# VH-VL binders against Rho GTPase-activating protein gacF (gacF), part 7

Target 1, 176 residues: Rho GTPase-activating protein gacF (gacF), of Dictyostelium discoideum (Social amoeba) (q8ssn9r234to409)
Amino acid sequence: EPISQSTEDYTDIPRIIKMSVEYLFEKCLLVPGIFRESANAMELQRLSQLFEKGGDIDLSEYTDPHCIGGLLKLYFREKPIPIFPYDLHKRIYSVLNEEDSNIKVKSLLESGLGKGQFLILRYLFELLNAVSINCNVNFMNYQNLAICFAPSLIQSFDLSCYDVIERLIENYHSIF

## First folded at step 1 (VH-VL)

Design M4 (framework fv_modakafusp)
Fold by ESMFold2-Fast, scan of step 1:
Structure M4 (fold): chain C 176 residues (1-176), chain A 119 residues (1-119), chain B 107 residues (1-107)
Amino acid sequence: as target 1 above (176 residues)
Amino acid sequence: EVQLVQSGAEVKKPGATVKISCKVSGYTFTSYYMNWVQQAPGKGLEWMGWVDPEDGETDVAEKFQGRVTITADTSTDTAYMELSSLRSEDTAVYYCAREWDYGYGMDVWGQGTTVTVSS
Amino acid sequence: DIQMTQSPSSLSASVGDRVTITCKASQSISSWVDWYQQKPGKAPKLLIYKASSLESGVPSRFSGSGSGTDFTFTISSLQPEDIATYYCQQYNSYPYTFGGGTKVEIK
């Protein structure tokens, strides 16, 4: 499945996301620095091309968990249009300190995202929440994960992006 | 930097065997499949097969099965294509061409080896 | 085996012309087609991979498009150094198969 498709309607969770997230959930929640540590560049490139070629892929054959984490980040970073719209994050940012903020955030996500985008983000943030719960072992709390993912998801370095992504990780069960 | 250097031209009689080498440098030999491609004089390109130097796995086009043996020697970073029971129609230029294990296309080719089969 | 039918078999064009070559697969190959340039006496050179991706170091006047069974290769402004035979090749399944080639000549 090509990760560099110019357009994607997200009618289902893409194979690259499903396989990467499932593997990381099963094997990598306790890996120190997961998503922060750099992947081996050649191994990451080969893994990325393998998904583009299509066919059977066994992620357990890869010894560097940071390559699988890097693949997931690369997928979102390379989208021509961010999976998380810039204007949507600004609307969410404006309600973060209001009463019932998580209910308002949920409502904004549901109205601002297509169903497929919402499902993909729910799938991703479930993993990121689980990683953050294990931060005493892996050293990746919700702030660290927001730093790793916000630039890829929104494709912006505005400080408000970090606050929004951090909230979605921390309060996953209230929002998704 | 990356080079595929093939052995020199060969002149063989019908029924003989020819073995062509393709020595690589400038990259990790086991990270790429090595393809072999035949081009008869004035004709197009025809894929013969490939070898995976990492494990010696091969796939050979049916037209060449039984006559072609493709191998790789990781101690010398050299791939080989051996064609037996030569016929006049085997007169051609033979190319080796690397392909990234993960489907990148044949991005680097050897210079070609001319094989002439004549009585 | 997947048959790759390439057209035209030859063409003559002037410097600066837009040149278009077509390749048709006998069954769907998604985007698994490459385009090669071969100059007389030389090995083939990869120009386009995965139907539309430009190989590193290849001039931007070369482009590819298409998916499924119908593929197009274009030279937007033909240069004298582009005199060559061009081949499409599928790698969706083994055996890999090439088109018959298109010989491009300058008038």
Scores: ipSAE 0.000, ipTM 0.449, lowest interface PAE 19.6, mean pLDDT 85

Design M5 (framework fv_modakafusp)
Fold by ESMFold2-Fast, scan of step 1:
Structure M5 (fold): chain C 176 residues (1-176), chain A 119 residues (1-119), chain B 107 residues (1-107)
Amino acid sequence: as target 1 above (176 residues)
Amino acid sequence: EVQLVQSGAEVKKPGATVKISCKVSGYTFTDYYMNWVQQAPGKGLEWMGWIDPEYGETDVAEKFQGRVTITADTSTDTAYMELSSLRSEDTAVYYCARYGEFYDYFDYWGQGTTVTVSS
Amino acid sequence: DIQMTQSPSSLSASVGDRVTITCKASQSISSYVDWYQQKPGKAPKLLIYAASSLQSGVPSRFSGSGSGTDFTFTISSLQPEDIATYYCQQSYSFPWTFGGGTKVEIK
């Protein structure tokens, strides 16, 4: 069993993540500034509360794609324990400039995360990689996305966090 | 029930090639790296290399580069390790060992294959 | 390559004794050390992973501790079935490297 700093036991991908990622992947890859543009705070709060109630939610009723992007970021930002442990990112950062670095990064993720946490991050980074591939239309390259997500995933503003998240987005297919 | 079953003992002459198999069952073969570890008589464990069966990517330790080839056959769930240009110092027990999809340790090992190199 | 230096190379102890083995990495490896037991004529068996985590099915008398460069493996009360050679391994970076092993014998 890997070392994890999260107190949550993840059996499957949470509904809020699954629905948000699926919607964004299907409908929003070409939206300019996706994840960078601010969502309306009241609309975001309302959508968050709907997920808490556990009822049926139709995301296609939300015309602002930045609201769904904001929901995804909010979910990770508000976790009591970061989904991505601070110590794990430090270990990953130390190997980024080494030969075979992507193999070493994959190894560190697999040993440093619980299976559920790894699967959630793999699911998220698949979306972020796809967004970055469309950066000529949406203007969100892997560096821009790292700026948007690193503070939410690791819950730290250390500069090393941005380099780690950037690597995971850019080299998704080699790491995950 | 996870099992790694290796081929039987081999006796080879110097300069020959040996190919050892490791057949797996009880899990999805492509979800885990397969590693090979050498243990000379009365000596410790030495990592030789690994393969990712899903993509066929391999890494081989510097000591064995040029002599070791690691392959995987996903149709039979079998990993292979070939060691060429055999020397007397290659006399050893060779183990296959599974390295986790989510864990960086060897959780299951084959029973070992004894290779004896003698003239 | 990360070098793992294990000590002692061998020890003899009595049933019920506390046995301690140490492993030193040539550079910081955080908590990424694993410990294996190998009985004569058998394949190695994982006992401890990530420095201190006990593998499922392994008796609680086995434990591990340490971080950075210095790691310790302990058998709190040696049993006859614990006669074996014990190895540490760093799982921090390729290539994977093992300690030289510690042979544990009963007096």
Scores: ipSAE 0.000, ipTM 0.449, lowest interface PAE 19.4, mean pLDDT 85

Design M6 (framework fv_modakafusp)
Fold by ESMFold2-Fast, scan of step 1:
Structure M6 (fold): chain C 176 residues (1-176), chain A 122 residues (1-122), chain B 107 residues (1-107)
Amino acid sequence: as target 1 above (176 residues)
Amino acid sequence: EVQLVQSGAEVKKPGATVKISCKVSGYTFTDYYMNWVQQAPGKGLEWMGWVDPEDGETDVAEKFQGRVTITADTSTDTAYMELSSLRSEDTAVYYCATLYYGFGYLYYFDYWGQGTTVTVSS
Amino acid sequence: DIQMTQSPSSLSASVGDRVTITCKASQSISNYVDWYQQKPGKAPKLLIYAASNLQSGVPSRFSGSGSGTDFTFTISSLQPEDIATYYCQQSYSTPLTFGGGTKVEIK
């Protein structure tokens, strides 16, 4: 599937993804409702615009973690072509209940995604897995996170997409 | 040095249209929204709208919708505010301003033009 | 639209006095309030952003505080050059809205 040339190189993670994921992983794993709670609309627009225009950004000065969470979701939602192909979602869904399903899912991701797409998703799902581990404090388990991210990643409203995204969060260490 | 330089004073009749310019220097014009603010004589500040010079996207306050057109010309680093169907109540000083604050205290970017006086009289 | 109610509309004080101006938002806006100074015939100048942060180059006698719906701007020791009208402004959402202004005069 066509994506920008820079993201097809597995060593090239977009700055917005790298900075947002790193910040959230280091500082926001325990924030109640992270990714579910709405961001301040003006701050989200400003932050999005800064990344779009290539501005100098230091996320450590930001006080609202929900804005950074919102930025990450916005990035995936606004891609002209979904980062996660719908046909790949269907192939993964078909093997979820099979023996050695996580090995099969890993294989499908590696063959169905460009190197850049795989790296971006690996980066994202590492964060989402870490958030879900802390669900006793942040109230965001893998099911809740799948609800927040599946529509943005696949850009489809097929309810079965939630099962696929949920599996990738829950079993990150076996799949990526 | 950052400067926003506005066009000169205008005297217009009711029903006329006025177009005010705001020429930018000292920063990258496309990096920040350009806002327009109205101030009637002896009154406070009222936001009219903004334009994103990079793509021409605008947001205009409801009071001015249908009468205000805000544009940007990146070839000359100049923003424009055009106000049509002028009324005596539009007599005011009009400011262009870059009203951008870095999220959560990173930095701010706040620069104003010197203002343009528009007088609407019969 | 978010309404910003500023008080008082005017005040007179002596040089060296502590001056306080308040601003109330019609809904919670966290800390997204900025304070401007406008001298006669001049464009506004930013003094405080995000409720309590002093703009670079602005004298330390100016300060801001508050969160949610109630905000305060203070001049700890009024100077002659501080004669101006002061405005609060919310940056939480568009349309951007200003308070009605407070005219500060020396008696």
Scores: ipSAE 0.000, ipTM 0.464, lowest interface PAE 14.4, mean pLDDT 83

Design M7 (framework fv_modakafusp)
Fold by ESMFold2-Fast, scan of step 1:
Structure M7 (fold): chain C 176 residues (1-176), chain A 118 residues (1-118), chain B 107 residues (1-107)
Amino acid sequence: as target 1 above (176 residues)
Amino acid sequence: EVQLVQSGAEVKKPGATVKISCKVSGYTFTDYYMNWVQQAPGKGLEWMGWVDPEDGETDVAEKFQGRVTITADTSTDTAYMELSSLRSEDTAVYYCARGFYEYAMDYWGQGTTVTVSS
Amino acid sequence: DIQMTQSPSSLSASVGDRVTITCKASQGISSYVDWYQQKPGKAPKLLIYAASTLQSGVPSRFSGSGSGTDFTFTISSLQPEDIATYYCQQYYSYPWTFGGGTKVEIK
């Protein structure tokens, strides 16, 4: 595989992630409370089921951006095995306050994740970083986004999970 | 062209079971829920339940639980609604209708009349 | 269950008249309301979805509006072919529930 691929060249990113992330990047970076505001539960179930069925979906037909944000979170929450391993986050947490911590975090991710998991997380965190850059308009800073995503990605409510996810959002360009 | 074609009219005795079919064409059967709706003579519409043809998951309204079985056969692109222990109050037209987010039911079958009489 | 209260139950109007039908939900349902037309002996036909979006192929004289608990369906200029019973339906929460219907007849 080429060492420097664009996100568009990754063919092993699941369709639900690729479509949702692309839509949110294009339409939702400035939406107040994106990922924090709740969507209707039935709406989320319908969209989730439609993606599971493998049908063609035009997300531009859906007017509620919070539904797409909720769908992305639901996808990770419902995985049988967390996309982000619990023991990996513990190792990352232990180095967060060390010199050159971002280099150490990058090494731990590269050794602790399969290639597909790394690419999926890179794709997701690129979006979360972009959302956080626009926090003056959308009110979703690094801490807010970590609160929204850590429980879904690691499937744990340990406080250390929030610190790890926050670091990955803030320092995306240094780590991924 | 999306089409939902239902089986023909049925006349049943009280206590019998009726099974109505809904054959679809013009779309991928497993991409949509199939709903069933009852309409008693001179009355309004009442939702009965749905099936997800992909995995056979169903949800049935409480009023019909225990008497209604909704199924789907992906080899023939056909949905079924089976109603048991028929009573005179079950005399109605039964519709199948394709379900989707944004619009609950965008395409409907022509209806199947079920008459329960002794 | 969410109750949909539809009014009036019936009306008679002249060709060219503006006709309005209302639905009230027993709780907030955002914009998750559809409107159907049912002609005698026929299956219902979807006219409006998501409270205000016109279904493809449906004439522009039909429109919908509202959000939350109060919804309105309008025929701007009644035509003879519009004689039918009209139903609202919420799809916010299971079980899905319909209004009681409004029978529209021409004088």
Scores: ipSAE 0.000, ipTM 0.465, lowest interface PAE 16.2, mean pLDDT 85

Design M8 (framework fv_modakafusp)
Fold by ESMFold2-Fast, scan of step 1:
Parts: structure tokens; C-alpha cells; sequence
Structure M8 (fold): chain C 176 residues (1-176), chain A 123 residues (1-123), chain B 107 residues (1-107)
């Protein structure tokens, strides 16, 4: 997968993010409804508790891909401070319809996020872009993925959040 | 108050087996991994392995595989580390340490340590 | 296995000095580095977890930074009670490996 083949060093990626994203990239790009379908509740609870205990985890022992997708969303949803600042999304939203909007979005992300936040989001959005490319099989286009992730990343249901996250998924290669 | 209390010092001959206990109090024993760490005289810290008290799962460092058995007894809230076929180079202080972590933060760290058990292997 | 290379192996500094210890991982471990203090005859004590998070009850003069493969631990103003050996540890993957330790002494 692209992430596993990347020569870029994602130095600030938390273990739960790195392990989940790598697994989803390797195994789950073609899974129908990935990130939309509900996880098995007992497996998701078990897996989240394993990360809470801090021991080594083998994700290949978890056969439900929706559990790992659910864990990734749960992680962002439960952050006390959103990984994606609300004020930053407002600034990005204001430039979405301007000329050279992707260049402006890239600049706003680079100036509005710490390096670690930027690297985490780049890592995540590469996965989401790859999922969307396979939407003819998995039925998750960039609009569908924005609906799944925007509330977790920004922790807001404002309509503008969905447009911003959708742009980052669709135009990943121009922005990150 | 979270506390780990280890058994007392042991003196053993080469080839013997030693079993060290670590009694826990002040938290739910099954909620956290219990780690064992070796420190030879004048040397640094070396991780030996851990046990998950909830299901008895263990992970043991390659250096100690075949000689170390790590167990947990949930009826007495006590973890054990048993080291067999003792050699002079096993002379060390052995620590138990519980790992407190936050899955949300992605951290794993040994917050609470036992006082240590000195094991001397001599002929 | 992930190797943790810690430097220096020992240092001497004066009270009030800034002391910096470094730790290098043989592969990227994100921010999964913890720092421990061990005083003579005592068990180790956790000071910093997840590279930069200060453990409750630990004085603010202790700090950590870094990510990926390069990590630093700093004592901003060395106090007499800080004489100890300090260890980094990676908690990214088993076996959870420690650095070789840095003995901090007052000159």
C-alpha cells in the first residue's frame, strides 16, 4: 500500500493510528461500507481496552474490519481537543471557492497545525483517499467518508465541516 | 494507595530455580499488565516479560525464553516470576512493575514499581 | 528488537545547570518513549511518559521532547536530589527495551 511504500517519515503518528491505518490500507480498501457499518461492539470494546492496557496488539487476530475502522473513528471522536481545530476549518471553508483554492488550503493547514497534527492528518487522509478511489467496490466515495469522519475530526456537525473534510479527501495529492 | 510488595531476598546455587512474588493492592489486578525487569549489579534495566492477569497471556523476551515462567493468581492478587536453571549471571535485583496507560494518548508506561527482590546465585 | 542508544553514559554538572540526555531508537517509534529516574538502592520512578508528558507529582524542571528516532530529556535547573541514573525506554513494541542509562553526578 502507498503508506507502507512511502519514503516519508511520519514521526508523530500515535501507535493506535499507525497500526489501524496500516491494517486498513493492507486489508480493507475493498470492504463494502468500510467506516459506515457498525463494528461488533464486544470486539471494539476488547480492542480499545487492549490499547488502554498498553500491551502489544496483533490486529490480524481481529477479523471484523469494521471493528478496526470503528476504533480509528472512536480515537478521534474521544479526543478532548479535536485533532482538526474548529477555527482552522472555518478559515479553510472561506477559501474553498476561490481561485487556487487547493494551494490556499495547503498553506492554511501548514500554518494552522502543529507538525505532528499535520502528519497525523496526512497519514489518515492518504487512507481515506485510497478508500474513495475504490468506491465502485466499497461504496464509500469522498462525500460518504466526509460524513463518517468530519464529526470525529472537528467534533462539530456544522455543514461546513463536511465540505472541508471532503475537499481534503478528494484532493489529497494536491494538498498534502 | 497503589502498592506492589515483593518477596524477600533469595540465595541460590547454580542450576536451582527461584520464584519471586509480587502482591498488588490499591487497584483492580486484572486491569493492567504486570511487567518484570532485571537489573544486574552495576548494570542497566532489562525487560523480561509481562503477564495479563485477566487471561494469563504472557510475552517473554527472547533472552529469557525457556527459563522464565510468568504467572498471575487472581484469587490472591499476586504475580509470580519463576527463573529456572540459574547461572551466576542471573545474580540481579528483579522488579515487578504495573503498566498504566491511556489508549487515547497511545502511551504505555510503568508507573508503579515493587521494591525489588535481590537474587544471588553462587556456588 | 528495537535498540535504544542513550548518551552520555555519565555526566557531572553543577547545581542550577541545565542537563540534557539523548536517546536514539534504531527505528521510528513515534512518541512511545518513557523516562525513568533511579536513585541508588531504589526502584525506578517514572518521570516522563509518551515522550513529553510529565507524570503527576514530578517537578516541572523535568521535561522530554522528540519523536520518531531522536528523543531528549532535560533537567532545566539541576538540584542535589536529582543525582541518579536516568533511563529511556521504548514502549512501542516488545521487548520493551531500555537505554543504557545516564549517571548524573554533581561536581
Amino acid sequence: as target 1 above (176 residues)
Amino acid sequence: EVQLVQSGAEVKKPGATVKISCKVSGYTFTDYYMNWVQQAPGKGLEWMGWVDPEDGETDVAEKFQGRVTITADTSTDTAYMELSSLRSEDTAVYYCATAYSSWYLGGYYMDVWGQGTTVTVSS
Amino acid sequence: DIQMTQSPSSLSASVGDRVTITCKASQSISSYVDWYQQKPGKAPKLLIYAASSLQSGVPSRFSGSGSGTDFTFTISSLQPEDIATYYCQQSYDTPYTFGGGTKVEIK
Scores: ipSAE 0.006, ipTM 0.522, lowest interface PAE 11.0, mean pLDDT 85

Design M9 (framework fv_modakafusp)
Fold by ESMFold2-Fast, scan of step 1:
Structure M9 (fold): chain C 176 residues (1-176), chain A 117 residues (1-117), chain B 107 residues (1-107)
Amino acid sequence: as target 1 above (176 residues)
Amino acid sequence: EVQLVQSGAEVKKPGATVKISCKVSGYTFTDYYMNWVQQAPGKGLEWMGWVDPRDGETDVAEKFQGRVTITADTSTDTAYMELSSLRSEDTAVYYCATRYWGYFDYWGQGTTVTVSS
Amino acid sequence: DIQMTQSPSSLSASVGDRVTITCKASQDISNYVDWYQQKPGKAPKLLIYDASNLETGVPSRFSGSGSGTDFTFTISSLQPEDIATYYCQQYDNLPYTFGGGTKVEIK
């Protein structure tokens, strides 16, 4: 069982991320098109407001998996400052084709991110890596997931963003 | 640019009712809950309640239940907080604030309410 | 209701000093704490959300940490414009509750 699914493993992870990631990890790794399929806009608004209330939420009673996937993307997309800094992705991009690139990427993430940001991204990328491992069933490989998440995480459509996010998904176990 | 603009200062007698408005612009009014916060002179912040502008659902803190009514008018993008049976202890600055993903992001400028005999 | 106990109630420090404010919840609230700055006559301004995340446009000298019941807010190098009252706030459960505030002044 993944460490990030532990109830004790929630110190620096926002509730919306923790609950959504746990649900998706437990129930949705095999869902075709997860994160790519459209979510209902009204259900997304309802879920975001339920998390705002701070009450008890049972995600299994509220929506299909595509809405929960959409909620995660919406959360990152709507952050005033990207969870993944633009300048950091440029630095990472510059080393992707170098010798020992994964070691360099790990170093850049550890020095370029605050502790909380690093833990949030580690938690998210654990899920995305697990989804990509099941791509023969869900049809979402690391390239497809990078297309879905890079614009939300970095808040840029620069093509280099997709290569960086793809690397983090594919090589999660070497980098985080 | 997101703005929350509140109505002006009020002076009321004990037992009266006050109604404060909060007009929003720069975002979709129905996307976020509108919260109301009280701050007595020289004191800290106290949450009063919120309204969901989408359907008018409200939650009000126990201290204010029975005296506070919080409403929203989607035709004018305006939230209201009405406090009845005013007491001297209700003399305070009242703020409206928009919650986003579990935190207060945008605040009104505040409305001073003075309750005096 | 969840009580948020904030300390100290006031402090005086010099420009460039490290300032630390603490907040204790009466029960486990995970990381569901925000920190606000309020200057006299002004509305509160969000600085830190979800215990440790810096809000947009807020200088990097501000930081937050902690989980469960114990939370810390830090200004790594106090500037003159940082003179204000700071509040923690929990949103784990209704009603949302604030700490009593910490007034930060220059020596």
Scores: ipSAE 0.005, ipTM 0.489, lowest interface PAE 13.0, mean pLDDT 85

Design V1 (framework fv_vulinacimab)
Fold by ESMFold2-Fast, scan of step 1:
Structure V1 (fold): chain C 176 residues (1-176), chain A 121 residues (1-121), chain B 112 residues (1-112)
Amino acid sequence: as target 1 above (176 residues)
Amino acid sequence: QVQLVQSGGGLVQPGGSLRLSCAASGFTFSDYAMSWVRQAPGKGLEWVSGISGSGGSTHYADSVKGRFTISRDNSKNTVNLQMNSLRAEDTAVYYCAKDLYDEWSGYFDYWGQGTLVTVSS
Amino acid sequence: DVVMTQSPLSLPVTLGQPASISCRSSQSLLHSNGYNYLDWYVQKPGQSPQLLIYLGSNRASGVPDRISGSGSGTDFTLRISRVEAEDVGVYYCMQALQTPYTFGQGTKLEIK
C-alpha cells in the first residue's frame, strides 16, 4: 500500500470543514448555483494554501461564495482515501428500494463508518439538506447537489453513487 | 469567469495530422471531464471524444477511433485532440466542452469558441 | 450506438405562442439510479452551442422558466411556453447514458 494512501484519523471535525460549512450555512443558502458554479481558480488556490498553513482565516474576506463551496469539494476530492467508502455506498444502494430503507441506510452508515467519518458526513449533509430546501431560490435541489458532491465524496464514476448521495441529502433528518 | 480558448485549426491535406488545444480558466480543471464535439458545414453536432477529469479514462466515437487521441495536462489546464490520418469527412468546426468530472453525467455547461479544421487537397 | 431522433426538424412559430420539440431514443435513457441521461442544447446563429436542460428536466444556469424539459425512458419533450425572438436557433437533444454520446438531428426554430 503506498504511504500516501494511509487513512486519516478523525477525532473531531477538521477546521477547513467546520469553518467552510458554518460560513456557507449562515450566509450562502440562497446563492444561485451554490456548489455548481465554478470558483475563481486563483482565489480558490490562495484560500486552499491559507488553510494548509494553519493561520488565522477570515472567510468574510472572500466575496465569492463559490470559492468556499469549491474549497469543500476540493478537500474531499483530494483525500487519499475517500471519506465515503465505495463498498459502503454499494451496500446502501442495494437497500434503497426496500421497505424501511431509511432505517436500513442509517444502520449501514453507523456500522460502516468510523465515528469521525460519520460526524463529518452528518455535518456536511446537514448543510446540503438545508441548501436543497431552498432550491426555489438557489436552484440546487437534492439531485443537483448529488451530482456536485458524489464524485468528490466516493471518488468513483459509478452512477449508483449519485442515487446514494441524493438519498442522504433528501432524507437527512430520517438518516442522520 | 469560466473561459475555454481554442487553438490549432487550419487547412490540411487528406492523410495529414493536426493538433487542437483548449486552454481552460476560471474553474478547477481536474474536477471536470472534457469533450470534443464537431459540426460539419451546414450539419448537426457530433460528439467525437471525451476524457475524465483525472485523465484516466478516454472514449471515442467509432468514426475517429484509432485516428484521434484525446489528452489533458491538468498542470497547464489544457485538453488536446491529436488528429491523425485525416479525411475529407473530418472537415468541421471543433468545439471543446466542459462537463462534470463524472464522464457519464455528460452535460456541457461551457463551450469553447470553436476551431475550423478543413481537410482538402 | 444509441440513435436520437428529433421531430419536427423545422419549427416555424409565432412570437408569444408555445413551441414543443420531441426527442426519442432507440433505447431507454433511464439509469438504475433514477436519472434520465438526456440533455438539451441550443445553437444560436453564429454562436457555440449552449446548455438548456440537463438530466431530463433540470434547467441550466440563466435559462428562463418558460423553457422546460420533460419525459422519461425513450420519449422526451422540450417545451417553450411563450416563444421570444431570442429563442431562434437550432435545438439538439443529446444522450449521455453511454459513450459515444449521440445528438439528435437538430430542430431549427424560426419566427414566422
Scores: ipSAE 0.000, ipTM 0.475, lowest interface PAE 14.8, mean pLDDT 84

Design V10 (framework fv_vulinacimab)
Fold by ESMFold2-Fast, scan of step 1:
Structure V10 (fold): chain C 176 residues (1-176), chain A 123 residues (1-123), chain B 112 residues (1-112)
Amino acid sequence: as target 1 above (176 residues)
Amino acid sequence: QVQLVQSGGGLVQPGGSLRLSCAASGFTFSTYAMSWVRQAPGKGLEWVSGISGDSGSTHYADSVKGRFTISRDNSKNTVNLQMNSLRAEDTAVYYCARDSYEWLGYYYGMDVWGQGTLVTVSS
Amino acid sequence: DVVMTQSPLSLPVTLGQPASISCRSSQSLLDSEGYNYLDWYVQKPGQSPQLLIYLGSNRASGVPDRISGSGSGTDFTLRISRVEAEDVGVYYCMQALQYPLTFGQGTKLEIK
């Protein structure tokens, strides 16, 4: 059951998410500053427009991994309704320091998100967890990744957003 | 560039053996299940065998159980199909395919296919 | 084994006209999370098979929006809204819910 929220219904994992996450997982886990370094703004816009047109895209032709990382953030940031509801993150935030917090977080996500939203977020957070595991090479730990993604996913700069997203990255295997 | 390149086909007599190989490049091979699919001349597609990314699970079509063995070497990015006790009915083009079943817990179909390897079993 | 049945097996169509292929499974392909493990593939003359649709309705990379998949459970349809010359080939549905994976018989799409 979703918490009364105005999030889009998803029946499919969007092509832009599937292709970008898959490429980043295969090619970019060891890229220093992945998701932190800024992409070239014109190249990012061009790539975004290619996905909107639905044409054939070979991401291996792009030499700048930060462009593909930026595309993921842009996709979530530009949604008219946040993929991660503001009220849901507040409820999750309230239980972060309680006993069995990860079990409670899992329950809140399962009841507070539509099925498609949950699966898209599970797909994204698996990538972010894998990036954080390689932080000795890429220098992006779960705290750094939370700073990069929280404003895009929740569309808010409240400090509580960073703590919630950080927990989901760090404890992915316990939560999703 | 994501690709699968096949080798090892040819002409073999009934009762003989043949080993097919499929070399993967451009992706993290160990995270994907791999499948073999065959097509007899003028016939449709038949799934033959599959192997999980960690080699922990293998599956076979009933028509090949006990005769064919699928294996993989993740250090070399290869999946292999060892075919023993070959019969005329095994004559087909054999395709290896990347099976996304295990990728990130989601299924994305068999999205990458090799070029095919012809196996002819004839006396 | 899950049996996959396609109809029609031969589909002559006029350029620019729509085309539809049906696929039926002997048991539901819907999992507990609401996904239908039904793929569509096309094999064009002289080529390896290529993925068109996965999980019932999701287009694979590079597949034009004139090609769509629909259906749930045991009854699925592949639709081409406007057939082009490049669409000639044999179309297969495949279930991926359980091993062994099984294909339909194939539908040969030909231009009249």
Scores: ipSAE 0.000, ipTM 0.466, lowest interface PAE 17.5, mean pLDDT 85

